VH-VL binders against q9rc53r339to534. Designs and how they scored, part 10

Target 1, 196 residues: q9rc53r339to534
Amino acid sequence: AQTHEFSNKLNTISGFLQLGKIDEAVDFIQKERKIQQEWIHFFIERVNDPTVSAVLLGKISQAQELGIDVDIDPSSQLLTPLQERQQELLVTMIGNLLENAFDALLASGIENKKIYISFTDMGDDFIFEVEDNGPGIPPQLMESIFEEGFSTKEGTHRGFGLALVKKAVHELGGAIFLEEGELGGACFVLTIPKHE

## First folded at step 18 (VH-VL)

Design R4
Fold by OpenDDE, look of step 18:
Structure R4 (fold): chain C 196 residues (1-196), chain A 118 residues (1-118), chain B 107 residues (1-107)
Amino acid sequence: as target 1 above (196 residues)
Amino acid sequence: EVQLVESGGGLVQPGGSLRLSCAASGFTFSDYHIHWVRQAPGKGLEWVARISPSHGYTRYADSVKGRFTISADTSKNTAYLQMNSLRAEDTAVYYCARGGYRWPFDSWGQGTLVTVSS
Amino acid sequence: DIQMTQSPSSLSASVGDRVTITCRASQSIYSYVAWYQQKPGKAPKLLIYAASHLQSGVPSRFSGSRSGTDFTLTISSLQPEDFATYYCQQHYSWPRTFGQGTKVEIK
């Protein structure tokens, strides 16, 4: 895992301290803290499931360390209680989708890496969307990417994340599919019925 | 009270330009999406464009892509629609509306009339 | 684009009548359909969202239902103030799309 952004922040703080700029260092830290607090505040207001919130917060933190900018649609909301199995599988799916996005973005080498997340419980189905501004997925691969062992990336233990997501969402009676997003890369949409 | 107020409508010649404004009040502007929806005289509703003021992401109907630009100034709680290369078929009452990523339009302005005519 | 086919284009009814308007989506949009009421010279007003959820302040005589890709707005007992044009709209995907509208006129 890359920690460029985190390292940069630490270097900035260190720089201030080495220069005797204590107030600037404190101010910088406070600004970062404020950002974190804003995320926490957002999740407290919009997500009633602490486990889901924790996973998202963790992934946001990881993204920041990787130099990936994460946006969550401000209209996102998850206030409907999840069943135990729904929660368990949703957490798994979210984790894998975001990891997949991380991998795609890091492999692309683009400078301004972005992820856009949206979720809603407004209808009869939970909808969770993860989009990146990476290279996207060619139409020819849209079915294959969900197959076990399929990967465009080199390395061991690849190609199981999306397959797991597909299996999980189907277990919940839902679906996963690709849509046209706003960032130009891959846009995965999860739909999960509130009641089976 | 949630309020949206459109302005900037008027008469313009084909090929001309016009800028509409939507002033929002009574809610946290950055927590929502702002949309433009138009209605030609005696016709139905057509979605035109959307912006999420918080991060600036925009979407457009194919009918206006490349000609219209939606923007927002969060400091003024105002959304804008810059309309260039106007055509007769762009003649409509233009509404701004509040929504979300998968939300309905729960609040609407009174609309402003745009007439494109020689 | 998702097409919303609304029917009928117009209907005549009397006060007290049960009125039903239908909208069919060209593909699955789950329950993400809204219904609006528009009176002449006025902006649309949200009545129903997410197929069956009544917007705050809207009378209970309005209701929405879903069957697959078919959505229905029902006015259980038409009131004088209900004569207007009604639109369905999908709020599932982009671009947002509306039905053609249904004008409810007095018989």
Scores: ipSAE 0.858, ipTM 0.936, lowest interface PAE 0.5, mean pLDDT 93
Fold by ESMFold2, fold request of step 22:
Structure R4 (fold): chain C 196 residues (1-196), chain A 118 residues (1-118), chain B 107 residues (1-107)
Amino acid sequence: as target 1 above (196 residues)
Amino acid sequence: EVQLVESGGGLVQPGGSLRLSCAASGFTFSDYHIHWVRQAPGKGLEWVARISPSHGYTRYADSVKGRFTISADTSKNTAYLQMNSLRAEDTAVYYCARGGYRWPFDSWGQGTLVTVSS
Amino acid sequence: DIQMTQSPSSLSASVGDRVTITCRASQSIYSYVAWYQQKPGKAPKLLIYAASHLQSGVPSRFSGSRSGTDFTLTISSLQPEDFATYYCQQHYSWPRTFGQGTKVEIK
C-alpha cells in the first residue's frame, strides 16, 4: 500500500507539470514534505522498525488525502525489536485497522474526521490501539465484526479486514478487543506477547 | 531534572471552589500525560484525573466527575485542576504526576494540601 | 474498576530480613503493575514498573514478580532506610487504581 500511495502523489505532480501549473506542483511538494518531515522525526525517535514506520507514514499520508486527521499519542513507543513474523502480521493488522477506520469515517458524514493511534512496548506485551470518532460498533454487530465476509461498506474491502486481524493476532498468541476510547467511536486494542 | 511543582492548596468551606496548578520543567510537557493523585490524611492513594496536553484528552475518577476539570496550558508547561462543589471527603494532599500511554507515574510533585471544612 | 488487593496491611521486620508484599488484581492487567515507596511527609517514589522492571536509581535489593494476576514486591535484605509505606498500582486500565498500602516498620 505504500507504493500505491506514493505513485498517486507522483501522478498528481506529473499532472500539474503536464498542464503547465508549475507553482501548483511546487506547492504540493512543499506541503507534503513538511508533513512528512514532522512525522519522520517522531518515527526515528519512537519506532525502531522501519517497516512499521513506513506503513504508519503511508496511512497518515492517505488519511490527509481523504480529509481525515490522524494523530499519535506522543508517549507512544515501539523500541523493542520485532521478530520477523511479528513484523509481518503487525503491519497487516495496522493496515487493516486503519482501513476500517477510514471506511467508517468516510461513510459517516461526520465533518471533523479523526483517528487516534497509541502504542507501547513497556510491558511483556506490545499494545496497539486505533480509534476513530465515527459511529462506533452497534451492539448487535459486536460478535459479527470479526467474521470472514462481514461488511456494511461493500466494495474492495468485502469484509476480510477484521477477520484477518483476529486470525493474525491469535497466531501471535495475542488478542483483539474493543475499549472505550477518547473519541467516542470504535476503539480497537491489540495485545501481542513479546515472546511465545 | 524532571520537576513538578504543585500550588493553590488551602482551606475552603464545603461547596466552595479551588484551583490547583502543576508547573512542569525538565521535559517536553506535551509529550507526556499529566495526572492528579490525592491522598486523604492517614489514607491511601487515589487517582483523580488525567490530561494528555498535546490533544486535550481527559479522564476522571467517578468520585470527582462533573465537579473537577483538568486542563493544561502548553505555553506555560502547566496543568490545572479546577475543583468545584468541594466536599469534606475531598480533603487530601493533591499530587501532580507524570505518565504516558499505559505508563506508571514516574515523577511526582511534593503535593499541595486541600482542606475542606466548615 | 480493577481492584488491587494488597497484603499485608502492615509488618515489622529486622534489618537484613527478606520482606515480601503481595498484590492481587481483580482481572487481567498483563504485566502493568507499579510499586511505589512513600516515606512520611514525602511524595511516592516509583520503585518497579511493568511488574519487574527496576526504576533507575532504585537499589537492587528491590525486585518485582508476577504470576497471573498476583504480583509481588520483594526486599531481599531490609535496610533501616526502607521504613515506609508501599503501594501497588495497576497502570493498564482506566481508572488507575492502587492497593491500600503496606506499612513496613523496622524493629
Scores: ipSAE 0.826, ipTM 0.912, lowest interface PAE 0.6, mean pLDDT 89
Fold by OpenDDE, look of step 21:
Structure R4 (fold): chain C 196 residues (1-196), chain A 118 residues (1-118), chain B 107 residues (1-107)
Amino acid sequence: as target 1 above (196 residues)
Amino acid sequence: EVQLVESGGGLVQPGGSLRLSCAASGFTFSDYHIHWVRQAPGKGLEWVARISPSHGYTRYADSVKGRFTISADTSKNTAYLQMNSLRAEDTAVYYCARGGYRWPFDSWGQGTLVTVSS
Amino acid sequence: DIQMTQSPSSLSASVGDRVTITCRASQSIYSYVAWYQQKPGKAPKLLIYAASHLQSGVPSRFSGSRSGTDFTLTISSLQPEDFATYYCQQHYSWPRTFGQGTKVEIK
């Protein structure tokens, strides 16, 4: 189903056309295209694994449709080749973490929903971080949120996703944990050793 | 070549204010984080503040929270440190440095001296 | 905050000596430790990042290693230009924190 944001963009284009504002319509389309191209360019330069890039790009698009602003730290880099299993599980983990963030943000009803992503392969471990500006996670729930089936009224979809992430990261010999972020919401950090 | 140049240091009385500038060149300003790190005379290094010019996110050391404000003008490739309510213990050489997410400080300015004294 | 305990605070050595400086983190920071060299009146210079990666342009006599939360900077053969103060720093979390420094003096 087309999201409201996508529909809004189409409506905007349609509006320009109906008004005979062809140049404005073209300009609008070009701006949107440029944004997409910028993301593609970023991933080509900073992420070696095309599958990881594709997943991130897809999630960014989804976020935009949901009215969630996504930012990736410009210093992010993932150029170290991933093993097949690492790739598979990383994709799964990224997908679930971002979905979890989406759910949290949408349930919160806050304005100016924001996700901040960062990743690095600088050290001996891959580090992947997903932060949102949602309500955060109470200290009392910081451990239980990773349990299978755990759900809160605000995060009914968190239970299975985060449990899967925890299982996946542990399979890789890594860890998942919460840190204090910059946006005030939940900040999940994945650490994955480059070599098992 | 990557270059950072600090300016704005000087003598100020306790309770006074000072604004430091860090002019950056030789790299894409918005692709990095800019930090302020200070060093009191004869002492070690202390991280003060950070800004990500691309989105404006800032962090501060507890010792300067509420008193210092870091900012950046991407059009000028310049970062700033507005220092208010200055204290004697703020006396230090202030360096600006380039970094990134979980990056070290790979480039430093020459530093500018701030002296807070009555 | 993550504490970086650096040792020793100072040491005396001769040209050609092997010098070792250690820094211990108060918690796991993986490999995200940097080492800097600072000479009097100058800004710090990055030597090592990510515990063991040599910064571009830095002589190969400098090396870094990690064992758990213990990090070590080694100068294999001290040169005259290496007399300076060295700092470890974690670049893992906020706030960024430094060791207290090690002054390497001529014997």
Scores: ipSAE 0.845, ipTM 0.925, lowest interface PAE 0.5, mean pLDDT 93
Fold by ESMFold2, fold request of step 22:
Structure R4 (fold): chain C 196 residues (1-196), chain A 118 residues (1-118), chain B 107 residues (1-107)
Amino acid sequence: as target 1 above (196 residues)
Amino acid sequence: EVQLVESGGGLVQPGGSLRLSCAASGFTFSDYHIHWVRQAPGKGLEWVARISPSHGYTRYADSVKGRFTISADTSKNTAYLQMNSLRAEDTAVYYCARGGYRWPFDSWGQGTLVTVSS
Amino acid sequence: DIQMTQSPSSLSASVGDRVTITCRASQSIYSYVAWYQQKPGKAPKLLIYAASHLQSGVPSRFSGSRSGTDFTLTISSLQPEDFATYYCQQHYSWPRTFGQGTKVEIK
C-alpha cells in the first residue's frame, strides 16, 4: 500500500526539528490533530457504533497517506444499533468498497483523487454509499465486477473484494447496486434490512 | 429555530431570467442539502433542484436542466436559483426546502411566486 | 424516474371520520416515503417520513404504513384542521417525485 502522504508529514516535522524551528513543528502537529478531532467529533455525533467509526476513521487516514481526498456527506447518520452480525459484515463491506475505490483511483492516474461517502438509517434499511471520481464501471462489465477473482489489475491486488461484498450483503438480506453519483466514477450503494 | 426565507419572485416575460434567493437560519447550513420545489397554480408539487452546499454537488429535474442553475454562498447561508429561458409552464410558487442524504423535506420556506407571462 | 401514484384524487369526509390515502411507487423505494399536508396559501408540512415515522409535533391521529410498494396515510379521527391537500413523496432516489395529491374536503 502507498504511504507517501504520511511520509511527507513526518519529513516536514523532522525538517522543522532539524532546523531548530520547534514552534513550527508543534504548530504543524496541532493542525494534523485538529483534523482528526473534527472527524472524531463527527463520528461521535453521527455514528453510534464504535467499530464502524473506527473503520471509517482508519480508512480516512489511509486515504490521506495515499493522496486521496475523502469526504462524508454531513447529513449522514447511523444512530440505530447494529446487530452483531450486521456490524461484522458491514465493517467488512465498507472496508472492501473503500479499498476497491483506492485501487481504482491509484491505477487511474487521475490527479485530484476523491471519494465521497454517504449513509443513512432513517428507514427500515441501512443505506451506505461509496463513490469515487475514477474511471467508473464500463457497461460491459456491470455483471462481471461481482464475480470472484474479477480484477482489472495484474498481481496480488484484491480481485475478489466486490464478490465478498455481494455475498456479505446478501447474507444480511440486502443488496448492492451501482448508481449515478456526484463524482462521475463508480458509485456503489448497499441496502441492509434492519430486521431480518 | 429552522427558517428558510425565499425572495426574488415576480412577473417575467417568456425567455426572460430571474434569480431566487433562499436565506437560511437556525441550523448549520453546510450540514444539509437545500432544494427548490415548485407548485404551478392549482397543481401538485414538483422537485426542481438540489445543492449540497458543503461540496457544491447539484441535481436538476429534467424539466429545468440546462436552463436553471442552483448555487450556494456558505458565507451568507444562502442558496440561489438562477432561472434562464423562462417559459409559461415555469409559472409557479417556488419553495426552498431543507433535506439531506435520502431525507424528506423537513423544513420549508413560505414560497415566492414566479409568473411568466407575455 | 419513480412514479408515485396517489389515490383518491379527492375525498369528502366528516369530522371524526377515519381517512385513508394510498400511494403506490412504480418500483422499490424501500420505506422511503414521506407524507405532507398542505393548506391553501401555505407551504407543505411534513407529517410522516420513512413510511411510518411521525414527525415531531405531528398529532398521533396521523399514521403511515407500507406493504411492498404500497403506502398508506391514515387519519384516525379527522379534525377540522385536517381539511387540506395531502401529498406522498419518495425520498429514496433522484429525481425526488411526488404523488398527484389528495384533497380532503368537508362533506
Scores: ipSAE 0.834, ipTM 0.916, lowest interface PAE 0.6, mean pLDDT 90

## First folded at step 20 (VH-VL)

Design S4
Fold by OpenDDE, look of step 21:
Structure S4 (fold): chain C 196 residues (1-196), chain A 118 residues (1-118), chain B 107 residues (1-107)
Amino acid sequence: as target 1 above (196 residues)
Amino acid sequence: EVQLVESGGGLVQPGGSLRLSCAASGFTFSNYHIHWVRQAPGKGLEWVARISPSHGYTRYADSVKGRFTISADTSKNTAYLQMNSLRAEDTAVYYCARGGYRWPFDSWGQGTLVTVSS
Amino acid sequence: DIQMTQSPSSLSASVGDRVTITCRASQSIYSYVAWYQQKPGKAPKLLIYAASHLESGVPSRFSGSRSGTDFTLTISSLQPEDFATYYCQQHYSRPYTFGQGTKVEIK
């Protein structure tokens, strides 16, 4: 799974050690640990649901393996308890949206691949946003991308994943749609009512 | 206590430039968005620009796009608004405000007056 | 852009009166509406966010409600310090548009 980046990091540490660069190795390890701890700390403070946190952490790690930089809006918050079905479907939707973003970015070949995640429970609806700096989605395809079986040259999995997301969000009485984002690529927004 | 303090306002001729500052304190600067909102004399409120200091992402109102630049120095907990090619219609009290993702403006500075006049 | 149509533009009321201000959004913004109070020469002050949530420190006589794209600020019993201009704002999406304001004046 996440073997490449992990292996690279281990190789880096090993390299330092082989070179007798113990301080550099320790520093490298500490930096990596700090980054991980920062994410953990963020989720502990901002996300009440540990399953959602775990999924996001996993996806962040996966993104790093893929050379994709992931940012989360620091004002994001999800402290309202989720119902069991909400949790299950939200996890599914988050996973698929991020996977879709990964595919789009990898297919684009752009440098400095980025994903920006935002979420809030401030209103009567949960809002979850996933934005990338990829090529975006043409206006003509904005509705079609959610159809089952829809495929573009950018990735064969995009149509299936987004269709699943659409079904899931609708089951929760919510919606999925595209907005203008910060990064210039696709910006998917999920809205889920707190109470069905 | 959350505090935002604007400075840098003044009188400037049309076509001139001005740089506003917003000094923030009492909160983790990088955990929020900083906005500029302006209010022409006797008029309503208009959102101008936003920055996420932690990422540097910026957005602008169409009315100021290409002329104004919002920035932030996290080391100083200060946001800035560089205003170029100023117009008479840019005359307003400029407020900086704290926000977030889908968040209201929960804290405001006292504002600084910018007057563009020949 | 999302338009916020606020009404009335002004109203006269007496201390103790019930005051209602309305704002209609041009499209669905869910519950992401804020209300601000502004006094002359002062910055706006947040009263309500997310349509119905009272900001900390704001008196309970202030309340907000939502019906679809219609949002309402209510002052249950107007106090002398409540004479000011009030603004609605959608904090849903950029640009974060405001209503034109409602000036609450003393009768």
Scores: ipSAE 0.831, ipTM 0.916, lowest interface PAE 0.6, mean pLDDT 93
Fold by ESMFold2, look of step 20:
Structure S4 (fold): chain C 196 residues (1-196), chain A 118 residues (1-118), chain B 107 residues (1-107)
Amino acid sequence: as target 1 above (196 residues)
Amino acid sequence: EVQLVESGGGLVQPGGSLRLSCAASGFTFSNYHIHWVRQAPGKGLEWVARISPSHGYTRYADSVKGRFTISADTSKNTAYLQMNSLRAEDTAVYYCARGGYRWPFDSWGQGTLVTVSS
Amino acid sequence: DIQMTQSPSSLSASVGDRVTITCRASQSIYSYVAWYQQKPGKAPKLLIYAASHLESGVPSRFSGSRSGTDFTLTISSLQPEDFATYYCQQHYSRPYTFGQGTKVEIK
């Protein structure tokens, strides 16, 4: 996804230059640098795990390619060191939750696609929250979305990988819940004990 | 030094309106949540509302939903509580407090008194 | 909404006494409990967060603990400046809710 993202940005710059729109090319380059600097500043201050930072930054870039607006609650913090197994499984869970949100939003056809991420290490449990403004989870599917191989016959992508997330969080002694969020779609919350 | 300063309290008749302000300083305003918490005379603390100023997400206690509106102006580092259709039970000291995602209230203003009476 | 049931509502104690105040949550809130001190005419002051973590600048005679959904604030040796009202608060789930308060008075 970084390869396509980079190539698309180079093509845009090249297009401006080929049309003689130098100021537009410069503005595009400066905007992209500013966005990267803002995220780097956030991760330096709020996230003390380079692997988690890298996955989040990569997913933000992927979402931008897909036309999805991803934000992180600026009060989020992950400053407590992760054990190796916690890091491995958390990265997997974050990736799967975000991919499920991407799939749901892309299949929905809604115009203003949003994802909001929040997390804290304030207590004895890490808490991670991923929500979207998509269609949400129908009540009749609530238990089914965590089953292996779940999908709807209609070709929706919501629920892909949630069985893996549930198994992963359970291995860490934690849990996954659905809560009411800010955006009106699905809002998944992970709780993960810091110590076994 | 983290500071929160409330203003705009006073005496108002039932059914009236009042706007409270919370001026913040000493921290990056848009990186935190701002809350309103109230305390009726001689009573305990009641959470009222929250805003996440960076994105404008809001939440309200059921007791004020539909009557109160929380807002923020990040260019002025100020949060507001617009209070409409005021009732006698809204009489309280209103505190502005700083928080975050699942945080305690780590900084409080001194409060401003709102009295709703004929 | 998560209810926080605080007890006692009031207690009388002498300087040097050990004081304990308890708070029970109506459901699991993990460790996400704060304790505040409030003196007359003043705003609440954060003492403890996440059940047992002391806020910066709070004297070490204050401590917090958790057993399941039961939470305790302890003042190991009460000082004259500790006569105040104390509140617990869950900071886990919206709406954030407070206990009813415990007034600590001089005996």
Scores: ipSAE 0.786, ipTM 0.893, lowest interface PAE 0.7, mean pLDDT 89

